VHH binders against q9lxz3. Designs and how they scored, part 9

Target 1, 367 residues: q9lxz3
Amino acid sequence: MVTRRRSKKKKKTKRKKQSSKEKEKYQTFINLPCDLLQLVISRLPLKDNIRASAVCKTWHEACVSLRVIHTSPWLIYFSKTDDSYELYDPSMQKNCNLHFPELSGFRVCYSKDGWLLMYNPNSYQLLFFNPFTRDCVPMPTLWMAYDQRMAFSCAPTSTSCLLFTVTSVTWNYITIKTYFANAKEWKTSVFKNRLQRNFNTFEQIVFSNGVFYCLTNTGCLALFDPSLNYWNVLPGRPPKRPGSNGCFMTEHQGEIFLIYMYRHMNPTVLKLDLTSFEWAERKTLGGLTIYASALSSESRAEQQKQSGIWNCLCLSVFHGFKRTCIYYKVDEESEVCFKWKKQNPYENIWIMPPLNLIDLPLFDHRI

## First folded at step 1 (VHH)

Design z11 (framework vhh_7z1x_3)
Fold by ESMFold2-Fast, scan of step 1:
Structure z11 (fold): chain B 367 residues (1-367), chain A 120 residues (1-120)
Amino acid sequence: as target 1 above (367 residues)
Amino acid sequence: QVQLVETGGGLVQPGGSLRLSCTASGFTFSEYAMNWVRQAPGKGLEWLSGISWSGGSTSYADSVKGRFTISRDNAKNTLYLQMNSLQPDDTAVYFCATGLYDYGEEFDYWGQGTQVTVSS
């Protein structure tokens, strides 16, 4: 019956001591017109932008507006059964190494809205983890096969958060399990399998407009509507060339994209027409940048055509003899490689930092 | 160090059966999908079957579907392939490998192989 508030006193990040000059500078700038304030804040790196957002409401609003424009997804690398991870910002080509003991024994399943979904195959525990705030939200246990995919609809802080997994142990039936954040137990639904008999697994899951889109290893697309408890297999099949060695599906503002990677030829980008359910090849993304990884993907609409990451695929995938992350410019058919460690596709994931942060404990452990 | 050791190969008559075993060490076997792959004389590698980390999901190439059964015992760190209705065309070196065939052309670790010969 007692309302318990957890104090973050033990987890408070110690900020760098401000110099007297920095204090005087902030005191002077608190009275600046909004246009001049935005100009000053636009020159701050992300960690200092987040600190500035704690000064007052006007500074917070200006800082968040700039984060919407300037913050890109970060790539997280997970070692097998390690409680450490490496964050990589491709725009700055900088790494940050951190340890999260709370993730010991967990593997990553999905990323969305600044949250990771983690699974422990030995305990069957599911855990939402936010690496930017270190918030944890444990979920009811669920047994999952190693290759079984899982997704969620939005941040676990929302009562609208829906966990979703799909599996087919036999070729003739599909089993779907869902969990709403406030439910007492998992809901199980069984449907007749209308996918071809030679499919073995689901590779990609995205959530869009209240529906989960599920892509199989054979290129079949199925959807699950949790509001209708409805499962359907779409009639179209994406055209792909022989020798595909990677496949990524992503969602952006209601649009579904599919990327096929090849060892010796350029990636193919396809877009689903939600009216006809046909896939069409795209040679431009119209300023969209897609950050693709095996378990989930992020996307950004770039506002300037002169941006270095405009109309680009940012991929962590095998290329030739090396597993190297690439920036591929879709309209120019050109690539720029950035250095990254050789990785299992299940050991890395893109994550978007939350844009309304007023504190970032993550950065203070570097010094 | 990671090691995979295949056993159970040998000479068998057409229509006969063999059970192959693969013992894993140097990694957490229960966390990995496992595969059987073969190489016939003068031919390339052929993927035969895959099994998820838990054993809850299995897949087979059309050439062996209905004749071969993949299974695993995570407590013993051992992968199995039960081969029934063997034909001369099944003559090959059989390898176990870690990884998922979805990424198809890359397996993380391979064994040294065990020879299966099907002849009258």
Scores: ipSAE 0.000, ipTM 0.113, lowest interface PAE 21.0, mean pLDDT 72

Design z12 (framework vhh_7z1x_3)
Fold by ESMFold2-Fast, scan of step 1:
Structure z12 (fold): chain B 367 residues (1-367), chain A 123 residues (1-123)
Amino acid sequence: as target 1 above (367 residues)
Amino acid sequence: QVQLVETGGGLVQPGGSLRLSCTASGFTFSSYSMNWVRQAPGKGLEWLSGISTSGSYTSYADSVKGRFTISRDNAKNTLYLQMNSLQPDDTAVYFCARDSYWSGLYDEGMDVWGQGTQVTVSS
């Protein structure tokens, strides 16, 4: 009965309506009464834009509208040896160093809606952390294997927030643990393992339309529907295995993408057909820019092909003790530039900053 | 060749004690953190305890904290679980499991599990 269910045909239509409403909102803010204010404010870097927004209501509205247009994901680099963190804004090619003592001993697991999910492997403590507000939301302890992936459905400030992890503790069974906000304990569900015997890790998890999609190291895709407590292994597989140098699964407005980085090849982009569950190679993203790291991804839609980030992959790549950020234009099959490179063994993750930055502690020392 | 074998299960009275052992073979035991997991009849898997590669750090589920002690002997490639103050609801099959090594794209069958050992707590 459940296996005959398909995605609603309205999904693409709903996404187009939402995008159209957002565009109309941006058009309203862009068309300000004073062109001189637009000219001045458009030339300000983010920190100065935030300061300018404090002058008066008209400037505040103009500054906020430009933040909405120009906000890109930020890359956070985590040191494994101290509480220092490097925040990198690729649009500004600037970094700032932050110190979060509340994250001492924690490693990053996932990023969504401006929140980080952090895990302490020595104490088994889980913590939601917002690096922009410094809000902390502790979660019940959970043991996780070193390579175990975890995801959540939305910000922990929502009553619909769901924590999810999947592992194979014994070869015959898949174990899924979920936690809903305000629950007394973790829920454990066990399903027969129908995946290949020579795999045992889930490398990528994305949440889309109420379902968690889980990708294995062999390219098998499975889904978990928490509303039905249903686990299913899907029949489709990528045309080629990811190889040895990188594999990123990402979600944008209900669409699922897979990015492969083979040892000596350009990145390959695949898109999941949600009706057939087949992967198809894409040579263009239709103006989409994808920001991908091993644990999480962000994306934004571009309207102008003249934008330097139109139809682009922004990939954080690690090899041994080296880290790089690669900008790759999918339709041109060309690497745009290396924005940042460092030799240290840091963890990293992309995060979307909030649109309202005025009250954020990160900028207090500059006001 | 990579294998974990649990021993030491059996029938025990409520309030009694058992010590489980897990012998590892076919891999460098001292390079992996290890875990104990159980499955009660008709229930799902429950994680109980974990131990770091050196044995310096341990963690426990609330249901067993203060009653169970995890330890390891890297020279003997053996993991232990000392179970004290056993209760009827501790009746389960007990498994030892190896933490998988994070390697990004390499991890085909790197996780290892034992077949389990039965523990029955009954008067």
Scores: ipSAE 0.000, ipTM 0.126, lowest interface PAE 17.8, mean pLDDT 70

Design z13 (framework vhh_7z1x_3)
Fold by ESMFold2-Fast, scan of step 1:
Structure z13 (fold): chain B 367 residues (1-367), chain A 122 residues (1-122)
Amino acid sequence: as target 1 above (367 residues)
Amino acid sequence: QVQLVETGGGLVQPGGSLRLSCTASGFTFSSYAMNWVRQAPGKGLEWLSGISGSGGSTSYADSVKGRFTISRDNAKNTLYLQMNSLQPDDTAVYFCAKRGYKYLSTGWFDPWGQGTQVTVSS
């Protein structure tokens, strides 16, 4: 046990950028520059953050942004046969056991913006489900193969919500099916297959900046722009993937990341240059933490190394690997492994919990 | 060991009909969705139709909708494809496929059977 001794309180007064600039010295506390406002609000405990969010629109936005920064994704386990599910918060090491009889017979397909896309292989029914509110939004039926990937653009409460799937059952053509809210039926579009000869499956789908990015089993990246009804295969290929035991693609603030996992060697993290479409290996994520699972991934930006989750990969279980939740520090090439119940990689997924704490009575809704 | 055996193919004139059968063994047939796919000469696999484990739900590719009918007999572990209004472009080897990981993976023929040849010509 190492005893940490803390030094006396800092003697230096809080930064007054207003006083360092003649033009700004007459501004009131309410009219502080955004940098100083964020610094002040970041030091408030939760109850005072909630109070501050009620002052005006600017303070509300700053307080909500800080709640976004301090909120981590939760891991959901779906392998329970009795319609019982576990939600796990890795930041607090707490779990929540819930019973969702409405999900009987469904498997998880995708997660985005606090919503899950669920599929029943016996009925061909698609269902959006929110595990925090228990809202259900059924979608038109669609046949989907067991390992066929599906994605959506945003929460189904939005009129801009778009369901997307892509398949290549013939190697000459790509078939894309999309569904917009309030459409009569699925829209089918067919495009020439320009992918490699050995292509036959898609592993990952990510929605970013209005387009769907689709990663193949050969490492090729394609995009679909629903506004233009346009399909294109991007040039370039990620360097060296031999012997990988898992592949995860994620998006953060318009940037695309790809992670290769290996049983016997350190993970490889790649970032796509959207201008050149070249992949570059990253030895640091600049404080970003990526929460990766087989069907979907989340990310969170950290500002301080002191948080303990700076510059990390947080991984759920995947097939062929004996470890469960792994934290890997990209810049230090070091890992921490947590022993947990082994589960199928397609029966767990990361989900972002809601941002507004005022709408959810804590203790009553969560457990 | 999973085994699928396709039968019922042959030579048929344009506008004719054929019924294909697939006999399954080595797994609980009624618990799995089943599919029909085909491969034309020099082409990749094309998905045609799927049926749920109970037989209560079916789906079809646009190229065969209205002409082909998928069905199953779970007591006999047999999957069927009734093909009507056959066209020269329907010429292919026809395979049945169990829903599973290998359906879309590299090495398309695992775990398919040998298939049954359908030739539509005058």
Scores: ipSAE 0.000, ipTM 0.152, lowest interface PAE 19.3, mean pLDDT 69

Design z2 (framework vhh_7z1x_3)
Fold by ESMFold2-Fast, scan of step 1:
Structure z2 (fold): chain B 367 residues (1-367), chain A 122 residues (1-122)
Amino acid sequence: as target 1 above (367 residues)
Amino acid sequence: QVQLVETGGGLVQPGGSLRLSCTASGFTFSDYAMNWVRQAPGKGLEWLSGISSSGSTISYADSVKGRFTISRDNAKNTLYLQMNSLQPDDTAVYFCARGPDYEDWSTGFDYWGQGTQVTVSS
């Protein structure tokens, strides 16, 4: 008779084998009380935290919980001349040099939810790229002008992901283009131009609670609601002092913040009242830290135990022919730490590392 | 100069009623469809209701259908929203907005009022 051979499911054996002495230490770690596990894991850098999360379910849950609380945005630097990239973790003050051949010819446009939006000005191709997984999601082509800004609502792995840009501004009309995942083509919407006469460009775009908030270089705030196809220009302008040399907008938990930088004065931090649409100056961030750059911004709520980053502005600003990264404590006014690096104004962007990643291939340290 | 001014907001108890008004100036009110839109604290814009230039065509969002009534008085250049059976979730800033003829919602609204605050709480 013919015997049917069934393949048994092979369990993957983990790569690392430990000595008997290391195995005894490992068994001791697995049996640690929860409070001591939390203390040990809280002292690990992100790379080691991710490795620790692979040990067992209890360690995984503890490591992920600590990443939710303690993970800071990373700054990514782009080379003008090749496919080289540098990731900077401000909490650990460590750099990681990377090469992404898949991004050849692309410039960065926006960052949100661990994804970068990249644009090739020669091919008109748009590409979502995740630098932690190296996943690529191509988007339909779109011609973009010089300093044209583009934003998206959430990760491109979601069917609710929406691309948004303002493609033209005329004396009478503003033209907006949007793209939903799996649509056949870009949607075009035309609205009356209600911006002031000296409008030049949009500087900052943030997405909050279903709405894109767009700030012009003249301080006008406009909003676009894609679900209602509504464009509105909000009354009033944020108060700013003369000689502003940088402007950053960020969103955190439904709240919108605006930062004005000055050459000769301390930064001004403003918060939008979402009921009155008036800006109010803030002297404290209530434990919030804002990470701001020209193309996008990130925010993180810090616990009091993370005092070194608590109530802090971490800003990538351009001055002269060099990019300066500054750290400014809002509550301790006049405390500043800075670095200088020669770059163009659009070469830096903040990105949030993923909280659910079990292993980071980028940190596979081969000595 | 085109202007839209909302009035009639305020504090009301749950189950109560309010009537909002929007007075228009600087354009021929009877030539335009008009709309009510709200924004709750920390949320995006929600379209509530629209009325055609003549008042003959009216539409409502599902969240307010049966509780809110839109109407207009072209002789007074005024748009109204009668709000009944108010709930705490109706707490929002309410805006009137000028639209193109009711047949094409996709062209967007070109003029908005400053908004009036409605707070539903005990």
Scores: ipSAE 0.000, ipTM 0.137, lowest interface PAE 20.6, mean pLDDT 71

Design z3 (framework vhh_7z1x_3)
Fold by ESMFold2-Fast, scan of step 1:
Structure z3 (fold): chain B 367 residues (1-367), chain A 122 residues (1-122)
Amino acid sequence: as target 1 above (367 residues)
Amino acid sequence: QVQLVETGGGLVQPGGSLRLSCTASGFTFSSYWMNWVRQAPGKGLEWLSGISGSGGSTSYADSVKGRFTISRDNAKNTLYLQMNSLQPDDTAVYFCATEYDLGDEPYYFDYWGQGTQVTVSS
């Protein structure tokens, strides 16, 4: 009893001394010149940067300034069994476990502008969810097939937000459903299917310059212009080597990129010429980094090579056989792979975090 | 193998007329639906008109119905678009495109031509 009481008292005293030493360190750092403070903060991982930004106004301003420069897309992994979620920052190589009871029964469909589009196949409910603010924006119900793809044009906080889905119920026709913010119901349009009618499914949808670009599993590219209610299939097909086992489409500043992955050879990166509708192979991304996932992709123009993520393809799933590759440097033709437990391509998605994370309630419960 | 060459574009004043031509080679022209599509500066593609292989069926977008007429000459492997009452918003690059439809065969667009520029301005 006496020995146990002395051990517990010593442990409490030690914890109190450690806390006091931490306070002393913070007091010292508050008095650092701005240049030295910036240097210290620039070396902190994002979680510690967020914590540091809570110390005082000067630290807050310094931390927020660095986040504006160094914020990259984050990878979200979804679990179907316990509503648990893992959030990963590839620039810092750190993860955080989160619990979103609001998303119980939902699967992820698309990610854009910091928002997730979620779908519940049991209730047919559609939900916009922001994982950083925990804001929810429910949308009118819609029945969707399991493999049916959906996209949106911009954040649901905008009155110009447009939801889009495309499906082929029969080989000769496609059905497009759209929903504009504040509409009374979904709009349905039916068009002649001008794609190859055997084994065609839609793999990815990208919104660019007012148009939804839809890529099929056979490499056919179709487009839908909602302002004109116009559907068309673009001519030709991207050149690819046989044995491709992954295909990703992304948009960056009005340009459309297509990436083919292979098990035993380097990825093919293609860019669409919007005038001729010809695909041209690229050996460099010109400082662009593409964050590729099966349902949607993000891109970021890197300001400098300091992040270690420069001219890269960042993938949550690579080659489709229990291989996870975070980095592939396009110009160097080199890769770095991680061994991860979660390798289902439809249970992860890239998302762009907000520039200011300090005042978000998510981090109060996470830390 | 399919090659399409558009001609007949140019500068025209509002209210004017132009006739576009598309010469096709490398396929059995009379077996394909043919289409006209355009792309205005800073905008997406707009389908304008389609015509069946035999010429017996035509369709038009609402924006051009009554002003544009699609036709074809299968003996010359040539597709036409007669454009009347042209407006500044008709300024675009105009493309012809094939549709392959053999009933039990796949539907697809084979090729688009390089396009021909139409500019409607004073």
Scores: ipSAE 0.000, ipTM 0.127, lowest interface PAE 18.5, mean pLDDT 70

Design z4 (framework vhh_7z1x_3)
Fold by ESMFold2-Fast, scan of step 1:
Order: C-alpha cells, then sequence, then structure tokens
Structure z4 (fold): chain B 367 residues (1-367), chain A 123 residues (1-123)
C-alpha cells in the first residue's frame, strides 16, 4: 500500500488528555482551603464568578462574599418604549434587553441600594422598582413638576426608608415633602428662602449621614435634616468656571464630591469640607471610581493602581461633547470616548446590582 | 447569531512568528473594543492585548509587550494578533473576546468569546 498504514491504531484511553487535565484542575480547586479558594475566585471575571457560584454551596458562599468587594455599578438605558429597558454590565460587556410592563408610563427619578424610584406624570403614581427581582412597592400619589427632583434614604424594604422632594414656591419659600413607608400621608414643611441671589431649580440631591444635601443650578448648597425638621442654606458656593456643561454630585462613605465638566477644560473635582461646609478642589480621587449620571451616581473604591478603572470618572451622558459617554482618568488628566447608547441625561441611571446575582431571573448560568 | 471564529494557530519553533485572525459576525464590530486572551496548559486565563473600536487606544500585558502586535480591519470585521519571537511559554489556546467600547476598562469586560485556536511552541 502507498497510502497510510493501519499501524496508527492506538488504544483509546478512557478520556482525552485535555479532559483529564481539566478534571485535575477542577479537583484541585474544589479541595483548596477556603482562604485560597477566595483568592482564586477573586481573580475571576463576574461571568466566571457567577458560574463558579453554581458549582456547590461552598463555592456559592465564597463567590457571594467576594461580590461585596468586586461588584461594579450597572447602567440602565431607557431609550426604547416606555416599558422597555437595556441593562448594561460594564465589567462583563453584557447587555440585557428587559421588558417591564409594570413600568409602562413611568419615568426614572432616583437610584439607591439596588432600587429605582419611578414616577408616572399622568397618574401621579410613585413606585419603587427593583429591576433584578421585579419587586414593586407602590407609594402614595404626589403631583410633581416634570423637572422636580426626588431622592430616598435607603431601600424601601427598610422601615427607615424616607422619600424626599424639594421645590421653591415663588422664590420666597422652600417646600419640602417627605414620606416614611408606613406613614398615613405626605408631610409638608415650608421654610423661608433666604438665598441672597435668584436661583432656578434644585438639580442634585444626595443623602449622607442622616441628611439630604441639595444643590441648586446656581451652586447654592442646602441641607435638610428630617430628624430635626431643619432646613439650612450653607454659606459657601463651589468655585465653578464659566461654561460648565454638566454637574454631578455623589456621596462615598460620608464624603460629598461635586464634579463640573467642561467642553475644552479638565473637569473640576471638589470635596465638601464637613467642618466648614466649603468646597475644596481635588486633583485625585485617591483610587475612587465615580459612576456619574444626571439623576444619581454610584462609586467604588479601587484597591489596585494597575486596574484600568482606578481613579476614574465613568460618565453615562454629558452635554456639550460630540460623544455623550466618556471615560476620564483623573490623575492622568486623560479621557477616552466610547460608544454607549446616546441618550438624554434623564433617560439613564447607574444602579448597584445585588450580591446574589446567580439567584435572579435575569441570569442563566452554565458550567 | 453573535459569534467569533479564530484561525491561524499551529506548531512553530522557538523564535518563530504566527499571525492569528478572528472573524466576527452577528454584531456591529466597529462599535466594540476587542481583546486577545490565552490559556496555557494548567494555568488560568491571561489577558494579552486590547484594541479600541477605532484603533485609537491599544494596550498590552507586560509578558507580550514588544513581541505581539494587535490590529483590526473594521471593513472585514476581523481582529489580528501578530506574534513574533515566540517562546515555549507562549504555548496556549488563544481566544478572541468582545469587550468594552474602550480598552482601559481592563480584562474583566468581556461578554462574547471565540472557541479558541491552539498555538504550540516547541523545538
Amino acid sequence: as target 1 above (367 residues)
Amino acid sequence: QVQLVETGGGLVQPGGSLRLSCTASGFTFDDYAMNWVRQAPGKGLEWLSGISWNSGSISYADSVKGRFTISRDNAKNTLYLQMNSLQPDDTAVYFCAKGTYEVTYGSYAMDVWGQGTQVTVSS
């Protein structure tokens, strides 16, 4: 014969070499002490962490515990129909197209602790919605102007959850409305507007250490303490250069940050001095990454300088740029534009996903 | 259907060169950053290189910097990895992965992976 000889018939082993190596690797990981298992799992991308958590109870517990440290915010886009959403996970580059018919006619107002506050301007209905569980917590109706801001203090599953909104009446008075989850009705408080100069609207609200901080479009900062029913206008104003095209206020571990964006200048990053209530410019975020959007912002402390997200501003939408989404490295003073969906600043929001991602209807996991 | 297909792997001598290609289909290729990742026998996944949607941002792992070159052709929906000065330690399965719109987001931001192509460097 001039063709291949029959002598290449080797006895088939019970398994292929690659499958044998994979089983050996898997067996080694299962037999690791808990501390080493956590170290190994902490190096996995979120997708692989979710898959690993489905292997057994020990791995599930280790993966869930690490999600507290490594989970980054997700971005929700509201660019489709009234009840259609796109949820984007930047750590996994995963897009989920979701249909929430229960949100038909609702617009987003605020995001905190994995919950969205939604408002229907036609029915005046307020609704807490968790996009990960689909849990709904309806609240008493409230008439609000289209541009009126709202915030809440914590998840509606807590008895301490407080809804908050603030508006000015005839520029002479401030009207504050609050609602605790189990109250009979909205509480209304009226305070004299003691601002020396005219202002148009309240644009940013954050909750920190039991008080709501409210920033106006003119840069005036006020605070409301619900425990004391106390309203105070702070004397300092943030140093803002003319021509700012976006403003983001965020809270991280009791600290308040304010970011002004400009078309042709580096952003101004300011931190509130809680002793003097004056703003001080910062040239670094100290390893903090801020996920900023017009209605609400999230933050994450990054431990490794080698991470591409260390000391960074992640912006979903910003007026004045040719691109609406940017990635800005604060310490390098460098920016990169990227193609996320182009949206109105009020049609997207950052949200923190829950620790038990594998148990949620959004995820199909495979090993 | 979204898919990535790698080609160009094979057996090569130490000091040799190989060019890997990855063809994308089922998504708008020029809207996404693309990455090369490898897995050596008995080791975990190692991110090697990433390139932004417009080739304006490119990054490399220290292990391959100066030896490997990433590039893309958006008109052909194709990603490339030129591998020079190959060493036995470069023996691995090489994967193409769709990532973030921007490379500086790092190695964790990948949601679609190819089947991989085997590269073996041996004397």
Scores: ipSAE 0.000, ipTM 0.122, lowest interface PAE 20.8, mean pLDDT 70

